# Designs tried in a protein design chat: VHH binders against q8pxy1. Part 9

Target 1, 323 residues: q8pxy1
Amino acid sequence: MMDPQIERKLIEIMRVIHESDKPIGARAIADELNNRGYDIGERAVRYHLRILDERGFTRKHGYAGRTLTDLGENEMNDALIGDRFGFVISRIEEMAFRTTYNPETDKGDVVVNISYFDKDDFETVIELISYTAHAGYMISPRVRIFEEDSLEMSLPPGKIGIATVCSVTFDGLLLKAGIPVEPAYGGILQIENKKPARFLDLISYSGTSIDPIKIFMNRTPTSVLEVLEKGEGKILANMRQINSSAYEMTGKILKKAEKVGLAGCITLGEIDEYLLGAPVETGKFGAAVVGGINGICALEETGIEIETNPISTMLDYQTMKEI
Key: E = the ipSAE of ESMFold2; O = the ipSAE of OpenDDE; V2 = 0.75 times the mean of E and O plus 0.25 times the DockQ between their complexes.

## First folded at step 1 (VHH)

Design l6 (framework vhh_lunsekimig_d3)
Fold by ESMFold2-Fast, scan of step 1:
Structure l6 (fold): chain B 323 residues (1-323), chain A 119 residues (1-119)
Amino acid sequence: as target 1 above (323 residues)
Amino acid sequence: EVQLVESGGGVVQPGGSLRLSCAASGFTFSTYALYWYRQAAGIERELIASISSGGSTNYVDSVKGRFTISRDNSENTMYLQMNSLRAEDTGLYYCAKTIYVRGEYFDYWGQGTLVTVSS
């Protein structure tokens, strides 16, 4: 085997190729890796691509570049499972710890998702996110817009960025009150007559190296537009487990958060009982929270091209505007 | 290793001019947006100017018309031309780059250069 540093670079290159919608060349791969914080040039990428070719992980497409073979895709997925085990839980814990928002004062930092899209889609994006938030399928109706001339975020020409509140904000609110929260499952939740009915699909946070919400979003399994129109369909939601001793305090904190527009907790379960079909450990209760990007899912359902980075960063809630 | 090194600070009288430079290494300079921040003693850092990878510029209102940000991709250097300096422009000036990579911000800062506007 090669040096671990070289093996890691090979995995990162394969990830860039996998995420490309078309064959990708060495310069484009180098540029993308530099955007991800790696210091690597085209010549070094060409060297690593030769190694991947020799291992049968990549296929050449002439001047158009490379794609992954089935062997390469399997190797990348296996390496991501091995190298990134527990990463999502660690990230959620870190972002929860960084949360400073206090519902009593309506001040402090919340966890946000960042999405970006063509500026020509701006009116439709704002209208549909507003609809979804006011229908109760997002965490908050507050957003922050980043224009191409914004000092706060670097955007490609012709793009606009939007920050929406992430459900991990609830983990942070509870942590600051002394209540540890265990992320249990990301999932697809069935809505019937505008009420949560059952989880149709679940991915355990402890059983994946990739954020379950990212997996579901990439599969396009939601029907948020149908829920908005008919009160029936599928949305993104997360299930959390909390120790039974915190039951009363959790309810009080969530009620205070709801008063200031953080209303994404749709169901609080009974102690020791399954919640919406999802299993709950003895001595705990479940909390089901809507995914913070359901409005973005609705936009994708209309055919709008939108890129989303969930659990992206912290943002001062006071800088977010209600839509 | 990513490095940002500011220079060009100094003492100047009100109405004077200074040109700050930020020499960058350890990354592909031409593909990143770059920023100037300033900080007076005891207050938080303020973003004052930005320049995109494509050359688009933006400024906080207090410096518009007086400061000009520019970049030289061949020299891996960013500049801030400061004209008509005022006492309130006194502070430490930092160059910065922020990379947004699929859900995470990576911030890199220089050591800062001191600008004192004093008569």
Scores: ipSAE 0.000, ipTM 0.110, lowest interface PAE 19.8, mean pLDDT 79

Design l7 (framework vhh_lunsekimig_d3)
Fold by ESMFold2-Fast, scan of step 1:
Structure l7 (fold): chain B 323 residues (1-323), chain A 120 residues (1-120)
Amino acid sequence: as target 1 above (323 residues)
Amino acid sequence: EVQLVESGGGVVQPGGSLRLSCAASGFTFSSYALYWYRQAAGIERELIASITSGGSTNYVDSVKGRFTISRDNSENTMYLQMNSLRAEDTGLYYCARGPKYFSLWDYDYWGQGTLVTVSS
């Protein structure tokens, strides 16, 4: 962009739209920006909205206003790096609360990531995701496919959507049993001899407005394909902290989940001990869980173009098919 | 059918040497990464050495400098040369072939194991 001040205002406008639960109009955007200390009127906001429309970042809903497109959400998420809003923590809490899945009955809703890719890549995507899941580097081998003409999900022309189980599902399972879970870090985990060795990089969930896993997808390369071939390399993983009083119950619940295909917990730590090099607070133990999108990372490593929205929505686990 | 057959195990004194062989059949040997696993009494089976289709090797720290993995693609055979053997090296040694990322038809295959006993 020609003017850095204009670019900053575009980002602030997108942030207001992103934070809105419904389509928002130029007047409401201007009022909110003035409340945030910007000196901007409705006409200037309309001018900037046209620029965002032109860039494909916003979609017009007649008199109701604008929403962000998927492209706009991606741009906004990248632009919020370094801002401490607690968006990711709030999202994790929301999705954990909405989780209803019960491993004893194999019924209820799980948290999913949603990815989009070209229809021509369908067979390769399914094969590689299945392989990664069955090798133990995803939460579950169950997926749900969304065709271009699906009424359940808006897809770009020529694209197919795939839902994969998100690690936040474990937060929800434990919460339902009365066990609060603290998301601690997203990170890059070194695998050696097919076993977790150490975290190489960590980003605190409390220190970012963007999902740490999404940050790693954009900045640090994984080597999931190498792990699949040789048992050595780098994968995405998360570290959770749980109060020591829940140690026995946590193990019991995760073992039951594993029997129904939710097998993403790769290591439970000891009480008061660091886990795989990651710090654990006194009175707690760590739980290292594979990133639910490692199969997507493997696809990116092959050169396949794929767009991912992590911690996207809830799906009934019974509607997801094992691949 | 894919088959992996280990041989070369036996009883050896500390400081001695053994060479294990893994004879493979039923697949395109040169296209796969291959592994040696070890299982000692009361311990889970652990990966001790690997060799890729391209010949790159990797070892668990406890055997680095003492064990050497190699492959002969013309004979469809993988080897593990074990030198400076220690009592802790005692166990069942398994040959394994991993799957390929591009095909869901590929599976992990294991041999029956060969026993190595290091005793004085």
Scores: ipSAE 0.000, ipTM 0.105, lowest interface PAE 20.2, mean pLDDT 79

Design l8 (framework vhh_lunsekimig_d3)
Fold by ESMFold2-Fast, scan of step 1:
Structure l8 (fold): chain B 323 residues (1-323), chain A 121 residues (1-121)
Amino acid sequence: as target 1 above (323 residues)
Amino acid sequence: EVQLVESGGGVVQPGGSLRLSCAASGFTFSSYALYWYRQAAGIERELIASITSGGRTNYVDSVKGRFTISRDNSENTMYLQMNSLRAEDTGLYYCTKGPYLWTSRDYFDYWGQGTLVTVSS
């Protein structure tokens, strides 16, 4: 969780950078913010710029200053200054509510991430996503491909879109069974001997205006390729908390989902115990789920340019094809 | 290899008490969370109480304040002390263990035989 006062200042600094056509330095940012009624000095601006750098929202250009990254531009454009705190949690709640998939019937809508990339990279993208999914580091090996002339999706010329299953689908499955799920952390999970070992980094969903998974994606501290080759390395995962009274029912639902291909690598912790080093509240248990975009992370590790919108929309699971 | 044996059930009047035991073998007892489940006739099995490897306890609301779960690591035994018993507490009581890290692929498969508790009207 980060102070709401700090989050507001970060947004205003991003606005100043966005309005600049060229890299802008801390002194110029401070001067502009003072012109807008903020009482902030260059030292404080430099502190906030380091936070933005760490989140992947800004790119350094030596002494010339900073520009916004694509992630920073998207965050800026989606900003709702008065109501953006808790926006990620609200989005997760919305998508979970819209989930209609029923593992008993193998019918209904699942939550998906949408990625798009240059059509010339198509074969490499499909091959690596398939490999990652079948190794167990994505939610499902089913995807849906969107051509640039698709009626379902508007894509830039020369691009292909791909939908991959989002882990929020599990929040929806559990919600439909009467089990509330609390998103806790997005994180980087260490894999050792092909098994989850511990979380190395965690960002709380509570009190942030920014999706923790987007932050990790932009920085790409993952080593998914290493995990695929050697059985050890770093992948994206997130952790949820669920009331202890739902422990047995949660296990049954996840087993049913696995039978129909929604398998992901899901780890349930012990009641009241930390899970893989991540904190769990008293009266709850943790549920760690691999990130639905680990195959995308692997592609970024090879140098392929790919743009991803996590927790993007709903798709009928039966229209998604196994690769 | 893994064995869990429940005992201590019986017939008791409303307001009475029973102490259930779960004797375990075939695993490192102190390293695992342990659970008591209850199954009434015609109703699916429900989690009643849990005790973690670290000693934390949890209860379903209907038994909180009446039931107490405990463990004796030196004797490889878990207990459920049941006080102020009600007709609704009638059922088969099972104990089970969880692994330290459980995955959806490794759902609970280590169950005892159960012990019957009957609370007369």
Scores: ipSAE 0.000, ipTM 0.279, lowest interface PAE 10.7, mean pLDDT 80

Design l9 (framework vhh_lunsekimig_d3; at its last look DockQ between E and O 0.37; V2 from the best seeds 0.00; counts 0 for: pae O 13.7 > 2, grease 25.7 > 24.2)
Fold by ESMFold2-Fast, scan of step 1:
Structure l9 (fold): chain B 323 residues (1-323), chain A 120 residues (1-120)
Amino acid sequence: as target 1 above (323 residues)
Amino acid sequence: EVQLVESGGGVVQPGGSLRLSCAASGFTFSRYALYWYRQAAGIERELIASITSGGSTNYVDSVKGRFTISRDNSENTMYLQMNSLRAEDTGLYYCARKGYSWRYTGYDYWGQGTLVTVSS
């Protein structure tokens, strides 16, 4: 592990190399970073390039400069995903505000993820999503299917779209009741004996708080199929922080939502205490919620090619059907 | 680990008084609302009194004016002062705190209960 400021500079240098159409040298990298508002000299870039070389992320091409290796490309893609994750806060705020669903009436809009897959995989997709949802590892067993010829969604030929409920729906439900919710972490949660045990990996939702060290550490893959079969393994889950004053009201609302099929809340933590190993600020409690795409993760584990756009849009919950 | 331990129950004559105590541990006491429930033989547990973290109190009509709920955050203890006791007040008294866990959203933490018997 290294100084977080050094790791941030390494990620920015890799980004410049990644975006280059040909090998790029230290001076050109420094010039490009300065054009992007970073104050860095050629000597500092050379120092950081040596670290990247030693980690196997860059390959030297004589006088022409450096390119990313396959390993470096993978690390950069992971880092870019993690960096974009920090900007998800604005999207979460927007979608939470747009949530109109009321569990008392079973009416209104929920936040959805949209996934795309080959038409030939339809039966397996529905079966695994249904299995995962009914086992309690998705937000809701309701989905909406979009055919190739849908007017509401542009799909490539041979593809089907599926909307699944996103965990940000809970942020919206709580906001509607006057409870501000702070998204804290997305992560990988260990399940043991069909119960949550601890978070194995955490990525902060804060825009500039993404530590490149955490991004470069290999995120533990999910094993949703193992959890479904054996009650042990790894799922996606999110951690939220909520002010202690809202503890009982939060629990009451989440219990009401569960009665209408929005049953993705794993647990509420104790006030002022860490939850499942994840940090919680004094004066707050944690709320752990299953990831809305655990069924999609199960499909990926079987080798099915599926593309997902998380926190994609709003859908009227009444137009979604139980599977 | 959340623990609630009641004390102060006993046998009293009609018109008498008792003070129940609920000693709490395993959580930040001052930040939670707390509850007293009563269970008479053959009857479902009923909420009789509550106190919020801010000190606001609520009572079921049958005990209003006779029972007083209070809390001492420095001692991590909640009290129920019971005056003008009636035969109908006989039962097991439980202190409780709300809790939420995996697939038990709305689960409550309960003490072991303390018996109050109002008889001659």
Scores: ipSAE 0.253, ipTM 0.697, lowest interface PAE 4.4, mean pLDDT 83
Fold by ESMFold2, look of step 2:
Structure l9 (fold): chain B 323 residues (1-323), chain A 120 residues (1-120)
Amino acid sequence: as target 1 above (323 residues)
Amino acid sequence: EVQLVESGGGVVQPGGSLRLSCAASGFTFSRYALYWYRQAAGIERELIASITSGGSTNYVDSVKGRFTISRDNSENTMYLQMNSLRAEDTGLYYCARKGYSWRYTGYDYWGQGTLVTVSS
């Protein structure tokens, strides 16, 4: 019987090995996974590496560490198609559970995305993220800046990190109030006359309605700059569905979050109603939220190189400052 | 273009009945919840009843048991049956449909209102 938790960790480890330019050892793998928010020690990594070796997915290079074999690369790609949906849902569940932010007290941890950019682009990055956030196309205007000398994370030389609030923070607020949230779709949302119009492209987190390969191949790039300038264009957004029994309570919680500056929620769908063209199961309603990285998308549209690790970690919201 | 048109208002004695209609066009009626609001002179609009796309209904306490909301998806029409009317029920009655908005701020679509006057 395969333990789903063991299999997920094997995929996570193979991903780190795949992303390394060089053979990588268990200590470095554990450090990288911890930097990504996974709680795993070197001994646990060595245990999982032995499993990968036994399956023929990794190759040892003496003390230098491991690389993926061709078999491992192929199995990772096949598993990532299926595990990408499981991995995303599991990550959302983990981060929602770890959310402790309380809008009543303004204390606690929120979920963040972390992006990295060349320090020479600092002024442009700050200006455009500030503009995008204050226009209402991000979750919060609060950010946190990590510089080269940060003690909290390893930054490549010449890079600056920026944390922006992730939409999963709303899932965490709802979960802490006793409302389970089912992730449904991520996608591209059309904006018309400064209002949400419809989803143009969807990726199902569960794969229930739409072929994920087809959606991935047909994804439309964003035009966040056009939305900011003209009120027309395409942004990132995601949709979750919630049992109809929680309809009124969900509305109250989201209104409270809005009052303290957590933005980006769209008016809730009605029970049994499609939301912005996205399917919603009978007995449920949809809740759509803008993507927390829409400011990053705007920066990429200007040609700035910027790398993003979505759903990266938790941060204390009081250490994040409005820009 | 979304349109909502109320009708059926009028003058009635206390204890009487009226039935309001809301004719809808410009959207797929069966997929949306609909709402009745009322507004007394000089007071902000208040929600009084709602009906989901699936037919589930909710009422505020002040009208519960006296008012019945219903819908006919084949006619694109919502109704409000008002029984046992009281003087405090006097006001403009609006039907509404949710619009999508940034930050959770409410409905975008209203009818023009139909006046209900309960007086001796």
Scores: ipSAE 0.000, ipTM 0.210, lowest interface PAE 11.7, mean pLDDT 80
Fold by OpenDDE, look of step 2:
Structure l9 (fold): chain B 323 residues (1-323), chain A 120 residues (1-120)
Amino acid sequence: as target 1 above (323 residues)
Amino acid sequence: EVQLVESGGGVVQPGGSLRLSCAASGFTFSRYALYWYRQAAGIERELIASITSGGSTNYVDSVKGRFTISRDNSENTMYLQMNSLRAEDTGLYYCARKGYSWRYTGYDYWGQGTLVTVSS
């Protein structure tokens, strides 16, 4: 967990960078921050810039300095609107609350991601998404396709939309059962021999206003295709923490979900133990879930251009079809 | 070869006690979480107790306060002390190891089971 004060400094640095009409160096940033009442040196700014670089919020232009990436601008804007260091968690909690799907009755709404791609790529998209899902690296093999003439969703010209089930759906299912779920980390997960091996990198949900998964999509390339082909590579995954008192019940709920296709790749850790190298708090156990967007990552790896809105909206799961 | 062998089952009166053992071999015992399951006649196998590699324990509500799971890493053996036994505790008791799996449950090895019968 990053110190809230550090996070505030990061946001202020990004603001200074954003306000610059050209790449800006660490010294200039420090000077500007001092003018704004922040007591910070160049060295400290450089340290923070490295953090921003690692998060994909800034782009380095050699000696000229740094600019904000699109991701950085979004982060900055989100942070400025409401000190939203907990914005992502709030969004997750909101969508979890909105989840109404019941695996026993097979009725209700699930949380979905929405992605847009060129209609000419439709066959490839469907094939690869299907393959990725059935390989176990998505939450569900059910998707919903939105055509250009869809009344439910506005699409750019020549584009098709696809809804995939978001991992937050599991948060919702557990919450509805009375089990609080804490978003802990998003990260890159190493796959070895078609099995999860370890997290290679982690970002805490408490340390960012942007979904860690989205950060990694821009920061670190996945190799989902390699995983599919060779059983080795890197995928996106999330980790939740759950109180140990709910260990048994959590397992039961997940089993029920699996029967209706909400399975993806998920594993439960042991109480008070690290899960796949990720730390777990005392009195809790971890739940690791593959990123619902791994199919999209696979597509991007092929060179297909896809725009994705993670944790976008709610859909009736019954209207989603297995592909 | 990984092996789990349960022992200690038998017939006991209600209110009695039994101690089950699960002897493990063929793997680094101290690195694995272990579990006790039981299966009553006509009922699906159910988890009743767990112990992590670090020694943390968990129990289903029906056995809390009556059963105690423990492990001796030096002997590669897991135990289940069962007190205040009830008729509903009757069943075949299994020990299981949790391995790595992309599934919700990762139990990769099971014992053959030991029978516990609680009857007057």
Scores: ipSAE 0.000, ipTM 0.201, lowest interface PAE 13.7, mean pLDDT 88
ESMFold2 (binder alone), look of step 2: mean pLDDT 82; pTM 0.817

Design n1 (framework vhh_h_nbbcii10_fgla)
Fold by ESMFold2-Fast, scan of step 1:
Structure n1 (fold): chain B 323 residues (1-323), chain A 126 residues (1-126)
Amino acid sequence: as target 1 above (323 residues)
Amino acid sequence: QVQLVESGGGLVQPGGSLRLSCAASGFTFSSYSTYALGWFRQAPGQGLEAVAAISGSGGSTYYADSVKGRFTISRDNSKNTLYLQMNSLRAEDTAVYYCAKGTEWLYGDSRYFDYWGQGTLVTVSS
């Protein structure tokens, strides 16, 4: 539960840290913000710094204060380009509109995440992504691999790229059928006995300029490997809200997508009811969908270094191969 | 207390027909209902699979691809009974058939069905 005004203050705090060039403490941050016209005290700044720490945007340097992480630096660079409040929602809307995949023909473009890693890790990467997908914790077992000499992707020497299907593909499928979808939360979902139990942590899409999945990956709060081995643990998942009048049609479309291997809807909630502990607005029902990068999270849990860009681009689903 | 009781199973030759019935008690069928009713089956040595479902209103139906064009699901609100008409039966249709009631309309997904009958055996063999 995060106020949009709090999100704006977090961005301004990061800007002050960015401009400092050395670790900066809460008192100095508060003083600088007051000089810029904000009415904020040191105690409030300390509270907001904790939130930034939890999101992986800042790093503690003992009593010297905070600096920005690479994730925090990227957030500031994005914010400086323009209107970034609600950027992730805008990106999701854009990608949903660009989705052309039709389950009846098994043709068209899907939304993908792009990850890249050292080529020496290739066999482990493919094995673990395959295992995670076939266990039901990714959207699809189809991937697209990009080598160093690929014309479609510029990769650093020694790296391989992999595209995996993004859950925003479902937003696009539903939109093409006339069903608008509201992305509500990215989060951490507890699995018990191979079934969804409850959301443990949630980040609202409405106030965020960076995809919540990027934040969770930087923090590594998942235990996908535990879920694969014993059916208990934590995975990435998204919660969406859909108008109650679309309940039956939503189920029908998701069932058609599942038939062609595009599966990831964990559960649909009841109309007007909370879903797995997550709040749902009156007149709507919730839909919980697995995060498209749970296999990547499993790899990070083993210590493999992977860089990931969620909701990255569109790819023709027919060019993606089963693994 | 919700109860579902299946009947109509038995031995039938390939190409034959059977009609399964599911008598419901403890709740009333109504065209204004918001629950789902369905048929599931479990073949020897296999898992549970969805066969057909019908919405609480009776206005929407679902069929597994393997039975489309051969099976028909229907309901009679006055008799509080769900039916599955099975035509052009194949050896692959041999299974225990279960009647189920769910609170969520999500076709044949067994995760959303809370109440189940005891099952009735259908054997398709020469």
Scores: ipSAE 0.000, ipTM 0.086, lowest interface PAE 24.0, mean pLDDT 79

Design n10 (framework vhh_h_nbbcii10_fgla)
Fold by ESMFold2-Fast, scan of step 1:
Structure n10 (fold): chain B 323 residues (1-323), chain A 125 residues (1-125)
Amino acid sequence: as target 1 above (323 residues)
Amino acid sequence: QVQLVESGGGLVQPGGSLRLSCAASGFTFSSYDSYSLGWFRQAPGQGLEAVAAISGSGGSTYYADSVKGRFTISRDNSKNTLYLQMNSLRAEDTAVYYCAADLYSWEGFTKYDYWGQGTLVTVSS
């Protein structure tokens, strides 16, 4: 019989071992877990490694450390399958709650997406993200760069990390002002003459186990580069529903955010009316927001290999630099 | 090159059965190559709903409450094919069904990176 807290720690330790390309020791495992936000010491990791050894999930390689056995790989994978379902709405709620950014003071934490790419692509990545952001198809032109030896983020050798502002930051800003926000749809938005025209494809957040923005990156192609060149094409966007009583306050808060570089809200709809073809519930209005990763979509369109974790973590907005 | 191709959709009467297949290429159904494999569906005007998933080891499964006891997910490693056996079908099961793969990426969550084109299932008399 094992405590659920202990089982969770065992699974996270197995994750770190799985990601290592060589046997890994207790100190290195503890350091990596702390880099991922877990509060755990080497002694605790050593204790948990003994449990994993006894269960046949890890194999000891002398003083070089541990690797996972086939049984350990299977157990880790099986234990984590449930974590993927029901995730998106609860993750949005968590990150919105953790948002502390105040547009009036320009201080506090915002929600970010984290992307990883080869260091050799750095110049192209920065140029294209900057271009996309200044054209108005990202939340903010501010980014945070993480080098491979960063103490704030563990990166594979030869990789650079970049944090871009996530649209869930708006959910957090509104929540702090007492305005509940309902994520409604992720979708592909048609741009014509540099303005939003209509949603071409929509996936409801309701009943969805995966972020619709991530699905569209793989299912329906964007044409962000075409939008940047011609003012016409397809971008990622999402829509939120907000109670009609908050209409005036929502507009005021979004205008304040825009003045400090958080300018991803494209359009507020009318009360009880569809917005850009997307349905809106009676008593609510829609707010259409650009996807925070449109610059990443543009990079993928050029053939650059880039991995993205949407709604990844919180960062102090003051540590993010305009590009 | 990773590919997922669904088949087996069609028209079926309420109370009937249907089996969907998903042929995978470019990876294997092992815990080394895939974290999980799953079936998702989208009915007209609805969001994308997870229906069932199976771990890369095959030892764990997930089912949505709406299909639990009626649908069974399985795989055939020799054919590199994922199945969804759908029994006691209801009109509410009418949707486009998608096969999806989460290939071992531990850098995040909700990482179903590869999707099939979808197959339509219509439950009607």
Scores: ipSAE 0.000, ipTM 0.387, lowest interface PAE 11.8, mean pLDDT 81

